# VH-VL binders against Putative dimethyl sulfoxide reductase iron-sulfur subunit B (dmsB): the designs that were tried, part 2

Target 1, 262 residues: Putative dimethyl sulfoxide reductase iron-sulfur subunit B (dmsB), of Halobacterium salinarum (q9hr73)
Amino acid sequence: MTNYGLVIDQERCIGCQSCSLTCKQENNVPMGQFWNRVLTQGGDHVDTPSGDYPEGGDGGTLEMTYQPTACQHCENAPCVKVCPVNATYTRDDGIVEIDYDKCMGCRYCMAACPYNARVFNWDEPEHRPEDGTGDVAERPQGVVEKCTFCSHRVEDGLDPACVVNCPADARIFGDLDDDDSTVSKYIAEYDTHQLLDEKGTDPSTYYINGEMSPGRPWKSKKLESELDDDEAAKAARRRSGSVENGYDVTPHVPAETAGGDD
Below, E stands for the ipSAE of ESMFold2; O stands for the ipSAE of OpenDDE; V2 stands for 0.75 times the mean of E and O plus 0.25 times the DockQ between their complexes.

## First folded at step 1 (VH-VL)

Design b05 (from b01 with heavy chain D99E R100L Y102I Y103A D104V S105A S106G G107T; framework fv_bermekimab)
Fold by ESMFold2-Fast, scan of step 1:
Structure b05 (fold): chain C 262 residues (1-262), chain A 122 residues (1-122), chain B 107 residues (1-107)
Amino acid sequence: as target 1 above (262 residues)
Amino acid sequence: QVQLVESGGGVVQPGRSLRLSCTASGFTFSSYGMHWVRQAPGKGLEWVAVISYDGSNKYYAESVKGRFTISRDNSKNILFLQMDSLRLEDTAVYYCARELGIAVAGTYFDYWGQGTLVTFSS
Amino acid sequence: DIQMTQSPSSVSASVGDRVTITCRASQGISSWLAWYQQKPGKAPKLLIYAASSLQSGVPSRFSGSGSGSDFTLTISSLQPEDFATYYCQQANSFPLTFGGGTKVEHK
């Protein structure tokens, strides 16, 4: 059975917030809300542009480590357990979803989430029509929402929008139960960790810490055996429109040798 | 086992300079942002400065901007704080501190040194 | 700069008591707050980060709660080794700022 997961490579992340903005555009998320937040070490604002020479004064600058944070799609999700109407549930493929027709707006799931990954859609004016764009349906009012791993894209064989449009290629998505998937190879090759691992929620999102290995190459060398996968991934990204916009989001693959960037 | 050991503190006259050192062991020093935090006798904690893992980025508290310089030597696992134009208000125990090494939002200090005292003669 | 106001400045308590310490930020800091314990002559020790996450090795009698601008540290059943000064720290933005401290002392 498919079990979707995500690796976020903080060593490659440049804090540009493209993942947050792309998520908003893909999912028609209203102004003032984010399903994916990018924070600096030291707690800078989500909406503050990265690399804008913020207040550093006399020879000082802010720490440059970034942490994109969204719903972790936990295997042992507290938000699922506390929902009195079973609106929040875990799909067979590992994605945590909300059935908006069942959600009564009690927000117990928001209090239960240790990642602060959920937002609430208040009645007007918080979710006004002018906040929405594109061809995506207007977001429902009076319900809780969060990152869906772009299940509408994933069901069509495409990667989530935040993955395909990351200019730093810092996000790797796929089937955790497929040892040959790029995401599984990253988890096997690199020292990954889960946010708040001690909470026991068993996240499906894994991080490569950006405070590690400052000299690491931006991209691992492609293995010769993986060229066919690279071409297939380019075709999938073309279907999403990324290539038409001039993005070359060739998937990263770990080296064949354990611990080696080939 | 993580250990941070400060040195270089002592009695100094106003207007003089002093350099503090913090030697790190038990972890990959070059992978962590490092901070200096001070505490005046009988008073609370005051954050002083930060330096990124590679030394390329630094940030300072307003009270020390232009007078203090944070630096590091990753080949020797040493953090430095160069303190110029020292004032009586700089009297404090100075701690070096490591940033929490898990991927969570916000800057927290999981390991601290024992502290080194900087004080002034009358 | 974000100002951190800590209350009370001191609290007199006995072993076995429930102790509550409050911290208020001058602006919203989400959940980006830590609590530290400091014993006389020692360096501070991290107890809680991200408002409610217990640091490894810290006893379960310590808990944190709150979000936005109001935060609370609770010690459910005070032990002899808990007589110390406690500090909150906002982790939202630089410069990092600490509360003024709360001294938990013997009744």
Scores: ipSAE 0.000, ipTM 0.400, lowest interface PAE 17.1, mean pLDDT 75

Design b06 (framework fv_bermekimab)
Fold by ESMFold2-Fast, scan of step 1:
Structure b06 (fold): chain C 262 residues (1-262), chain A 123 residues (1-123), chain B 107 residues (1-107)
Amino acid sequence: as target 1 above (262 residues)
Amino acid sequence: QVQLVESGGGVVQPGRSLRLSCTASGFTFSSYGMHWVRQAPGKGLEWVAVISYDGSNKYYAESVKGRFTISRDNSKNILFLQMDSLRLEDTAVYYCARGGYSGYDLKGYFDYWGQGTLVTFSS
Amino acid sequence: DIQMTQSPSSVSASVGDRVTITCRASQGISSWLAWYQQKPGKAPKLLIYAASSLQSGVPSRFSGSGSGSDFTLTISSLQPEDFATYYCQQANSFPLTFGGGTKVEHK
């Protein structure tokens, strides 16, 4: 049996928020909501992307540690246990999903989640674009939502959008029950940890922290100026959901979410 | 069980083009990043290019950038290297090599190599 | 580019000898280092990855150590089939780069 999981390498994470922005674009997440947050050392949400503090912050020797945090897809999920209508459930492949037709909007699952990974879709968004451009409020209303591990992409044999579009290569996705998978090898070869392991939720998301496994590599990604025109076009299309050279990197998304360079 | 077989090498004149192919078998080709590595006669190894499992990301050595194009056909398990504007310094045995990790990861621990195909020039 | 300096360029040894090969990176590469063995007319074969992890099927007499910028490959008791050229390779940054090679020759 397939059992999907994710490894996040904090030593390579540069805090650029590409994973958060790509997730919003891929899944049409409304303005003001995040399914994936990038937290700084100490737990604060990052609102300034990495790149403003090269070489350790403000040109100094200080280094920043970032912790991308979304739904952990826990094996022992408290959100599943508290749902009075069984709308939140665990799939056979380990992905924790919400059946929107069953969700009644009680938000008990949000209170039960120690990772603050769930959002609620109000009937009327508090902040909306005036001209309708950037109108992304096509998600179901009156229900709870969260990271899905991009199950629509995974079912088509593609990696989650946040994995594919991470410029630091800090995310590895795969089958935890396959010893030959890259995700399983990383968990076996590096000292990994799960967030809030004392809570007993048994996350399917693992973190490589530089302090837990000294010697992990720093890998610099190409600057945008170093990409040739073909590479830049492909990177833009991956973020927007489009096809290139018959190697389909485009997820199946609703027409109204067609990505553009607006 | 993993096999990589290169073809397309030969004798060429400077300034001409040549296309190398690498046919893969014994593993899920569409799950791995693939590399080209070359070795000039009597010299050491030089990394040339890599392509991601889905074909969307490519990286090249500076010496070949703008002249060589890496591509793949996942339906046929074939890796390609299109070599344009060939120079005498491109004389080498070209190896197809598999990246050591599956999925989206372009790390270059080359766990399996092809036999190599020789690219050389008329005297 | 990260420069990989291998030493020695050649070493003469007898069967049963301990052989040590050194590789130095021009900047820190953590543990992103692999070692390969190449025999004349053949493709390279992976021996060690992640600086110290032995590839499946490789004899235990081969071992790797080091981190950061200084690395070593050790053959604890040289066998007749071990006379070959050995290369280190960094996988930290593009472009990927190899050391110049160390030829292990009959004494």
Scores: ipSAE 0.005, ipTM 0.472, lowest interface PAE 10.5, mean pLDDT 77

Design b07 (framework fv_bermekimab)
Fold by ESMFold2-Fast, scan of step 1:
Structure b07 (fold): chain C 262 residues (1-262), chain A 121 residues (1-121), chain B 107 residues (1-107)
Amino acid sequence: as target 1 above (262 residues)
Amino acid sequence: QVQLVESGGGVVQPGRSLRLSCTASGFTFSSYGMHWVRQAPGKGLEWVAVISYDGSNKYYAESVKGRFTISRDNSKNILFLQMDSLRLEDTAVYYCARDLRYSSGWFFDYWGQGTLVTFSS
Amino acid sequence: DIQMTQSPSSVSASVGDRVTITCRASQGISSWLAWYQQKPGKAPKLLIYAASSLQSGVPSRFSGSGSGSDFTLTISSLQPEDFATYYCQQANSFPLTFGGGTKVEHK
C-alpha cells in the first residue's frame, strides 16, 4: 500500500518560490490564495512568485532559512475529525482530500488545522480564459481547498508540480512505506523533523533544517539513489510526452477530466 | 465602464497621517486584487502596496512598510491606504489600480486619476 | 529588489517612424513584464502584459517581445497620439518595480 510523503530540504531551498507559482499554475489557484507558501525564519509570509525578500536575506547582511509550507497531509489529521459531513477524508495512499460535493463551507477544518494550510473560496473564482495555462477547470465556490499533493498528477505516475519545477531540487516525493524509495532514504539518512510535532498530527511532510549563505554550494550532496535515477525515469515523473528534459509549463489534465460526461 | 476615483490627498506636515480612499465602480470589486502606485512630481512610477480580492493577503514596498496600511471594504467598493509617519519623500500623486488577474503575475489594467499628497513645514 | 533599466531615456521621432524601447531586468523574470503608456497629467494605461500580450483596445502597432532579462516594446508606425512616456514593469516578485521611463517626443 502506497503512503505518499514529502521531504523538503531547507539546506537546498533558495526561496525562489517556483513551487508556489507552479502550484498556482498547475491547479488554477485563484489570485490572492496560495496552497503552498514560502515562509521565512521569522514567520513572515512571502506572497510572491519569485522569492523577492527585503534586504537581509540570502546574499544580504542577514541570512534566512526558507520553509515552504502547505497541507502536511497528516496521518492523525484534526481537519478530518472535525468535518461534520465527512467531506475531508484520508485516502488509502495517505493523501488528505476534500470531497467538494460534500463540503458545506463551515470551515471547522480551517480552525482545526495548526498549519493554516486551508483556504476558503468566498466568491466565484475570477479566472479569465487568458489567465489560465489551458483548459484547467476553475476552482469551486463556497468550499475549502488546500494542497492535494497534486493527486491528479500522482495518479498518472507523475510527481507533484512543485517537486518537478523546484530548480534547487529541494523537494523529494514518494512512498514512505517503501524503504527503497528516495524519500524514505532521505528520512533515514538525514535528521528530519515534522512541523509542530508536539500537536500529534503526524505529518507526512518532513523537513531537513539548514541555512543558505553566500558562498555555500547551491545544492547539498544528493543521495546515491538520486544519482542512480536515470534520465528516462526523471522525464516520466515530470510529464508524459515532454519533449526536452521533462520541462513543460502546461498543467496536467487527466483523461477523465479532458473527456466523457460520466 | 470601469472607474476608479481617488480622494483624501492634501497638504501634510512631517510625521502626520493621511488616509486615502479609492471608490470603484463598473466591475465586481470583491473579485479583484487592488494596488496603490505613486509618482513623485516629475519622476517615475513606484509601486506601494497590494491587497488580495478578499483582503487576506497584503504586501508593501520596503520604503513604506510599517508606516502604510492597505485595506478594503468590499461591501462599499472602497480601497484604503492609511499613511502614518509621513515623510517628505512620500510627496507624490497616488494612484489606485486594479489587478489584471492574469495567472500569478501582477499587472495593472485600470488606474484612477490620482490624488496628490504634498508636503509643507 | 529587481532593478529595471530602460533605454533610451528619451527618443525624438516623427509620425510614421518605427520606435523601439528596451527594458532590462537585473535578474531573470521569465515573461512577467508589462508596458504602460503615460501622457502628461494623466494616469498610466496598460499596453502589453506578460511580455507580449496586447491589452484589449490597444492598437496593433504596439508589440512586445523578450523573455528572461531583456525585453522590447515596438511601435511599428508612430501616430500623433503616441507621443508619451513609456514604462516597463516587472510582475515577477515583490516589490513590484518599474523602469525609469522613456519619453517619446516630437523631432
Scores: ipSAE 0.000, ipTM 0.388, lowest interface PAE 20.1, mean pLDDT 77

Design b08 (framework fv_bermekimab)
Fold by ESMFold2-Fast, scan of step 1:
Structure b08 (fold): chain C 262 residues (1-262), chain A 124 residues (1-124), chain B 107 residues (1-107)
Amino acid sequence: as target 1 above (262 residues)
Amino acid sequence: QVQLVESGGGVVQPGRSLRLSCTASGFTFSSYGMHWVRQAPGKGLEWVAVISYDGSNKYYAESVKGRFTISRDNSKNILFLQMDSLRLEDTAVYYCARGKTYTITYSGKAFDYWGQGTLVTFSS
Amino acid sequence: DIQMTQSPSSVSASVGDRVTITCRASQGISSWLAWYQQKPGKAPKLLIYAASSLQSGVPSRFSGSGSGSDFTLTISSLQPEDFATYYCQQANSFPLTFGGGTKVEHK
């Protein structure tokens, strides 16, 4: 297959939380839980969209540094090592998954994760039409869950929902083992870092520019004319269909599932 | 425990071919990128080639491009280096090395485990 | 190709000394640099990756620093087992390249 990874450009991120909200709709994540959180520079959890400030608004130019944090899909994952029933495992393509049929709800993996990226479903998940219901299954009870890199989407050749619906184009997803992929070019061109690299978990998620520069505008400096073909195609996908006037809020349902097969 | 064992080295004549093998154990071989690194006697290290975990991506040093072919057999946990059109400049100890992470990018371009090496040299 | 220049080529030191080895890339490589230790007749051993991340099992007296084009490996208090040759290696782009090596030897 391939080896999936993600680059988050903190210089481009405006803290709007579209990634968190889109993830909830795509994956039918219950009320009160988040698979993706947007943190401030101090590491504080931000559960409400904060951003969308025009340059030169009240109080002058408003600049903030945000750190979207979800499962890092670590190559040396502590959550995999501590699972007593081998429910948490690493796929050949680098995605860390949970086999819900094996998960016993002990939550050792949550304690082992230095990124606080896992949630536990205490009761049956709430199900609401506004939350992207319909063809999206309810989340199971009594198990641990986390970001899946939208494996149901990537298996069908689509980018994760949080990547497609990022209005700031701050997320680059692709094959880390392909030096010609856009994600690999970003890592090669920019100074990237992994969160808590001292922990030795070897994340598949990389960050550009962890601190705000005093001179940085709230919007990215990269012009649309400077986008390569892959970046331009990604931006066009965000603007086509339902994303032309907002976000693509329709969850992806694989063809094999839509036919009534389990 | 991780172990990498090279074999196939020896004395060859210029222009001939040689195939090196590296047998891996103690880890999920199919999940890691693998590299070949060589060292001429008394000289420094020189990177030779890499292959991704599934064999879909390969890269070579310019000095060996077109002459050497890296491949792997994940069912047998074996890494190969097919060396064609051998030159005196190819005299070296050849090391099999594991990329530190599952990818062949960045930390996967650093080597956390190495074999003992196998010597390739020339008779005349 | 990215050229890696390592200095000094050798350094004479005593146990307890602070040893500093530098590595310079011919172009920017961000933080993508690794350091290795090699003893005579043996394969290299990874010490540092991503410029400053200590490999598991490596003593804390080893540290790495730098970004862009200039990098440093420091041994804060040299031990008898640290007499070896050290190599830097850029991990930014293919083809991968190593520095020429620095031999740390007894005074």
Scores: ipSAE 0.000, ipTM 0.439, lowest interface PAE 15.8, mean pLDDT 78

Design b09 (from b01 with heavy chain D99S G101P Y102L D104G S105D S106Y G107V Y108P; framework fv_bermekimab; at its last look DockQ between E and O 0.02; V2 from the best seeds 0.00; counts 0 for: pae E 12.3 > 2, placed apart)
Fold by ESMFold2, look of step 2:
Structure b09 (fold): chain C 262 residues (1-262), chain A 122 residues (1-122), chain B 107 residues (1-107)
Amino acid sequence: as target 1 above (262 residues)
Amino acid sequence: QVQLVESGGGVVQPGRSLRLSCTASGFTFSSYGMHWVRQAPGKGLEWVAVISYDGSNKYYAESVKGRFTISRDNSKNILFLQMDSLRLEDTAVYYCARSRPLYGDYVPFDYWGQGTLVTFSS
Amino acid sequence: DIQMTQSPSSVSASVGDRVTITCRASQGISSWLAWYQQKPGKAPKLLIYAASSLQSGVPSRFSGSGSGSDFTLTISSLQPEDFATYYCQQANSFPLTFGGGTKVEHK
C-alpha cells in the first residue's frame, strides 16, 4: 500500500541550508554532523552535483545548481543487504531505518552506500544545548546514523521537517504508490531523475531539474493524505494554478512550522 | 589467491594464556571484518569473536567474553586472539575466517584458515 | 540468541541419491542463512549464502531454499566427494550461530 518518497525541485532550491539545519534541530543530530547536505556543482563523488557550469560573461549571472542530498531510502538498498546483524532494514512503508540496539558499528553500510548518506559517531556525540534538541533520542557513540524521512513525524500525520521548513517549497513528500498524491503526479508530469540510477539502488528520492514545478501546494505541516476536504481542494487549486473565488493560490508560500503558528 | 594461516596453538595448562595469530594474504585485509570460529574435537562449530575492518568494534561470544581479546594489525595483515584464563572447555581447533561485504550483498565466512589446535596437558 | 536446529543429525545415502537437509531458526532470519561443507581434517567450505545463492566454484547439484525460519539444502545427485558434514549458520544477529551439523555418510 504505502511507499513513501520525496521529490526535490532543484530549480526551486536556493541553497539556503534550511533543510539541513531543521533536520539537525528536529532529529537531535550531533554537532559536527549532518544527515542532509546541500551540495553544489563540481564534485567528483556520489552525492555531489554534476551538470554544466553556468556560462556567463560580463553582464551574465552565475547560476548555481544545488543538490540537497541525504539517504535516498532505496528500494534495492545495498546498505540493508550488507548489514550482518539486520540493524538496517526497510519498513513496510518503504522507509529505510536503523535499529541502533542491533548496530555493531562495522560501517559496512557506509562503504556500500554510493551516496555517502551515512555518518558515524566516532566520539561521544555532543549537542548544543547539552540536553539536545527535538524529541528524538540521542544516538550513542559507535553507531551509524542517517536521514529517517522523519518517521516519527510521519507516524503522527506530519510531513518531514525539511519539507515543511523549505522556504522555496522545493520538497514534496508522499506516497509513491498513490497515483493521486502530489509526489506521484510530479514524477509523472515533470522530467525527474534519481541520483546514480545506474547503480540499481532504485532510490525513493527524485530530483526535478529543468522546468520548475509549482512546488509544495499546501500550507499545513500535515502529510497530504491528512488534509481535510477544504485543505485538499486548496492544494489542488495551487497545484493547477487555478484562481477560483479570488486569491486562493500561493505556490511560493514559505513553509511553516506546526508548533509556532507564527 | 586468498590465504589465511593460523599459528600459536599448542598444549597449555588450564588458567594460562595463549596468543593466536592469523596471517592474511591475497586480498586487501583492511577492507574485511575478521572472525574467530572454533570447533571442539568431534563437535560442531562455535563462533567466538569478530573485529570490524578497521578494528574499531569487537564482539564476543558470551562463553569467552572478558577472557579473550580480538585485535588486528592492518599494516602487517595479522589478526590476533589473546586467550586468557584458559579453561578445559576451550579445547578446540581455532579458525580465522573472513566475512566479505559485497556491494549489494553480504557473504559470511567465504574463506577460512586451516586452523590451529589448542589443547591441554594433564 | 537465535538457536539453529538442523535435521537430521545424520543420513545414510548412496551415490546418486537426492539428499535433503533442513535447518530451522528459533526466530525469523529473513534470508541470512549460509550452508557449509566440512570434510574430516579440513576447514569448512562455504556452499550457499543468502539462503539460495551458490558460492563460486560449487557444483550446481547443490541448491538452497527457504526464507524466514525454515531452510533446506538439497544435493540433487550425491557424488562420492559429497560425503561430509554440513552446517547451517545464521548471519542475522550476533552471536552468529551454527546448526548442530548433518553427517552425510555412505551406506
Scores: ipSAE 0.005, ipTM 0.476, lowest interface PAE 12.3, mean pLDDT 83
Fold by OpenDDE, look of step 2:
Structure b09 (fold): chain C 262 residues (1-262), chain A 122 residues (1-122), chain B 107 residues (1-107)
Amino acid sequence: as target 1 above (262 residues)
Amino acid sequence: QVQLVESGGGVVQPGRSLRLSCTASGFTFSSYGMHWVRQAPGKGLEWVAVISYDGSNKYYAESVKGRFTISRDNSKNILFLQMDSLRLEDTAVYYCARSRPLYGDYVPFDYWGQGTLVTFSS
Amino acid sequence: DIQMTQSPSSVSASVGDRVTITCRASQGISSWLAWYQQKPGKAPKLLIYAASSLQSGVPSRFSGSGSGSDFTLTISSLQPEDFATYYCQQANSFPLTFGGGTKVEHK
């Protein structure tokens, strides 16, 4: 059975916010709302590292990562459990969606979501641009909305908009139940984590552990320019979208249709 | 930006009445439940009352029930607390606070005013 | 009424220290627990909601954990601006109730 999931390579993420904006346009997300956010893990401000420089002999303690965060499409979704009218539900393919006809706007699901992934239409929604890029209906006032993994695109055999428009190829979408999928290969090869795994929500989103410099070894104190030939070659492969074992970061969408604004 | 500004506090005599106001700006006031929370000098926080976004539901702490009345004017973006039969134990800084969007009125408070002080004359 | 018990009532710490504050509810409150920070002469500030969700704009050094009746606020590395009083609050049922507070002060 198909079970869609997302892998996000935090080493490749450059914090450009393309995923956030593309998602907004594709899905007609109202002004002031975002289904997909790119948060900073580091200092007190966006795009700010934590720590000090220099410190000791190890080059300092500066740390910063980007944390792209949207609905995790959890297998054990608390938002599904708490919905009094069963408006939130899990599809057969693992995507968690909202039936907007059933949604009564109680916002219990917003409280239940540990990822703060849901937004509510308090007012009549406004959209900029007026027309989105995707074939999706706008949602009315008084309902909750969130990431759908771009189910409208997935049903057409396309990757989510946030995936195809990621300039750094940091996002990989696919079937978690298919061992031959790119997403499964990444999870098998790389060290990954899930957000708030102690909560027992069992997210369908995985994050590859890494630092901000693309291709830079995790927790390495070396600059990329200081890497030996083998390490540099490995980093180069990662930057090109290849994994160590020769797998490519290949989107679900064919190469000729991949990338750019859909 | 979200802003809450309390007013109406002052020095009163026991048994008297006082009306507090909280003026909201920077958000759709009519969409949010609002609370009053008070803090006696040098003490902790005490929840006082809540009013739903449309004013249809109100709940009070037992300590103020029957004496205090929470209300709101959504057309003017103002929250009120009518305090009658005031007691010495009502001495506190009174904060208005906005409900974070949650189910019903069981919510934490994501924005607070700076408070208005209510004290009593000796 | 649900009573919220915080411990410790005060803690002396230094910049860079890991600080842990606990809150216990007299009844099960699921994850309906919030944490606030209050500095002298200022209004409280929401840090954590739903036991472990970080409020927007709050530094990542703050984290919340727990469910049911036992909860924890953690400051991974205390900063100078973190010296304040912290309160837990249950949002499970009325009346809403706060913990007694924990003052984090300079060692």
Scores: ipSAE 0.000, ipTM 0.472, lowest interface PAE 11.5, mean pLDDT 84
Fold by ESMFold2-Fast, scan of step 1:
Structure b09 (fold): chain C 262 residues (1-262), chain A 122 residues (1-122), chain B 107 residues (1-107)
Amino acid sequence: as target 1 above (262 residues)
Amino acid sequence: QVQLVESGGGVVQPGRSLRLSCTASGFTFSSYGMHWVRQAPGKGLEWVAVISYDGSNKYYAESVKGRFTISRDNSKNILFLQMDSLRLEDTAVYYCARSRPLYGDYVPFDYWGQGTLVTFSS
Amino acid sequence: DIQMTQSPSSVSASVGDRVTITCRASQGISSWLAWYQQKPGKAPKLLIYAASSLQSGVPSRFSGSGSGSDFTLTISSLQPEDFATYYCQQANSFPLTFGGGTKVEHK
């Protein structure tokens, strides 16, 4: 049985925010919200995406440790337990999802999440053309949202967008129940830890904090350019919010008012 | 004190419409999901419908789907149930109830109204 | 729909008796079960939520147990004010469904 998980290698992470920006573009996350936050050693969120982040040097700069944090996809998830209508649930493949048709906007799952991984859509999202989100459906209002491990991509055999577009290759995604998977081998070979493990939520996201071994294998990413025409068409349909693909426009964002003049 | 007071029940003829109201006081109405639950005379409880805190999400029991419409007016602290195409099988006391999940646990229907009776005549 | 079956439909008891009421779900509902008490002419009152959590203000003689599909409400020492009808309710999925009720009557 498939059980998806993620390893984040903090020694490779350079704090560039590509994972946060790529997640916003892939999932049309609104202004002011992040499903994937990059935190510093002290837990402070790094607000500014940057290609020019300063590195350590003489005279007063130092290298930072970064901790990208999103939904941990916990096996014992408090957010699932508090949902009065079971809108939040755990899939057979380990991904924690929200059924937007069931979500009643009470936000109790946000209070229950020790990782601060959930956001609430108070108003219909505002997007600018510069955000590069023109081909993705508007996010629904009145519901809670979070990282989905890009289930729409994963169902098409692709890695999550934050994994594919990490310039430092600091993210490894795969099946935790397959001992031969790259993600399982990393967890077995290196000292990995889960965030707030004393809470007993049993996250499916693991972190490596330590100097990289010279012989460490690195996972090859499956890019969209490597998909055949059928796979690419399915991926495009999922991003557009097709009803058939499970990434769907909710009743709060009707097709005739959310998009063009149709 | 939390209070829920139903009104609008009465005697109707089959096929007609009736609108029930539930006036809330003693809490921040706009922060809670609201439900309608009914009970036929001498029978058990049957869940009818729910509406989210802001009115954007609604769900119905199969027996009333397409005939009943739940709505709310948060500015006046009032919950409504519009009942169209009424049938003899809809005879019941109708209760409004609020639901509130607590941190770590779900707490359903912690407060109920007194109920309003809907019945039929020729 | 998830069907909730309560047994017995009625139980005759005396003050001081231990009363047990059972509830069975047609599919697994984890611990998403509540128990209510209803007296004649009155609205139901929440007793227990999440299968075993006692609602504030409810006497400790009431307790709930179970998980998955089988659940029990226990009244450890029945008091005169406890003669009423009791209902279980699943909160796992829509539509929300109630058991048929159990009437606790004087012996």
Scores: ipSAE 0.005, ipTM 0.405, lowest interface PAE 15.3, mean pLDDT 75
ESMFold2 (binder alone), look of step 2: mean pLDDT 91; pTM 0.940

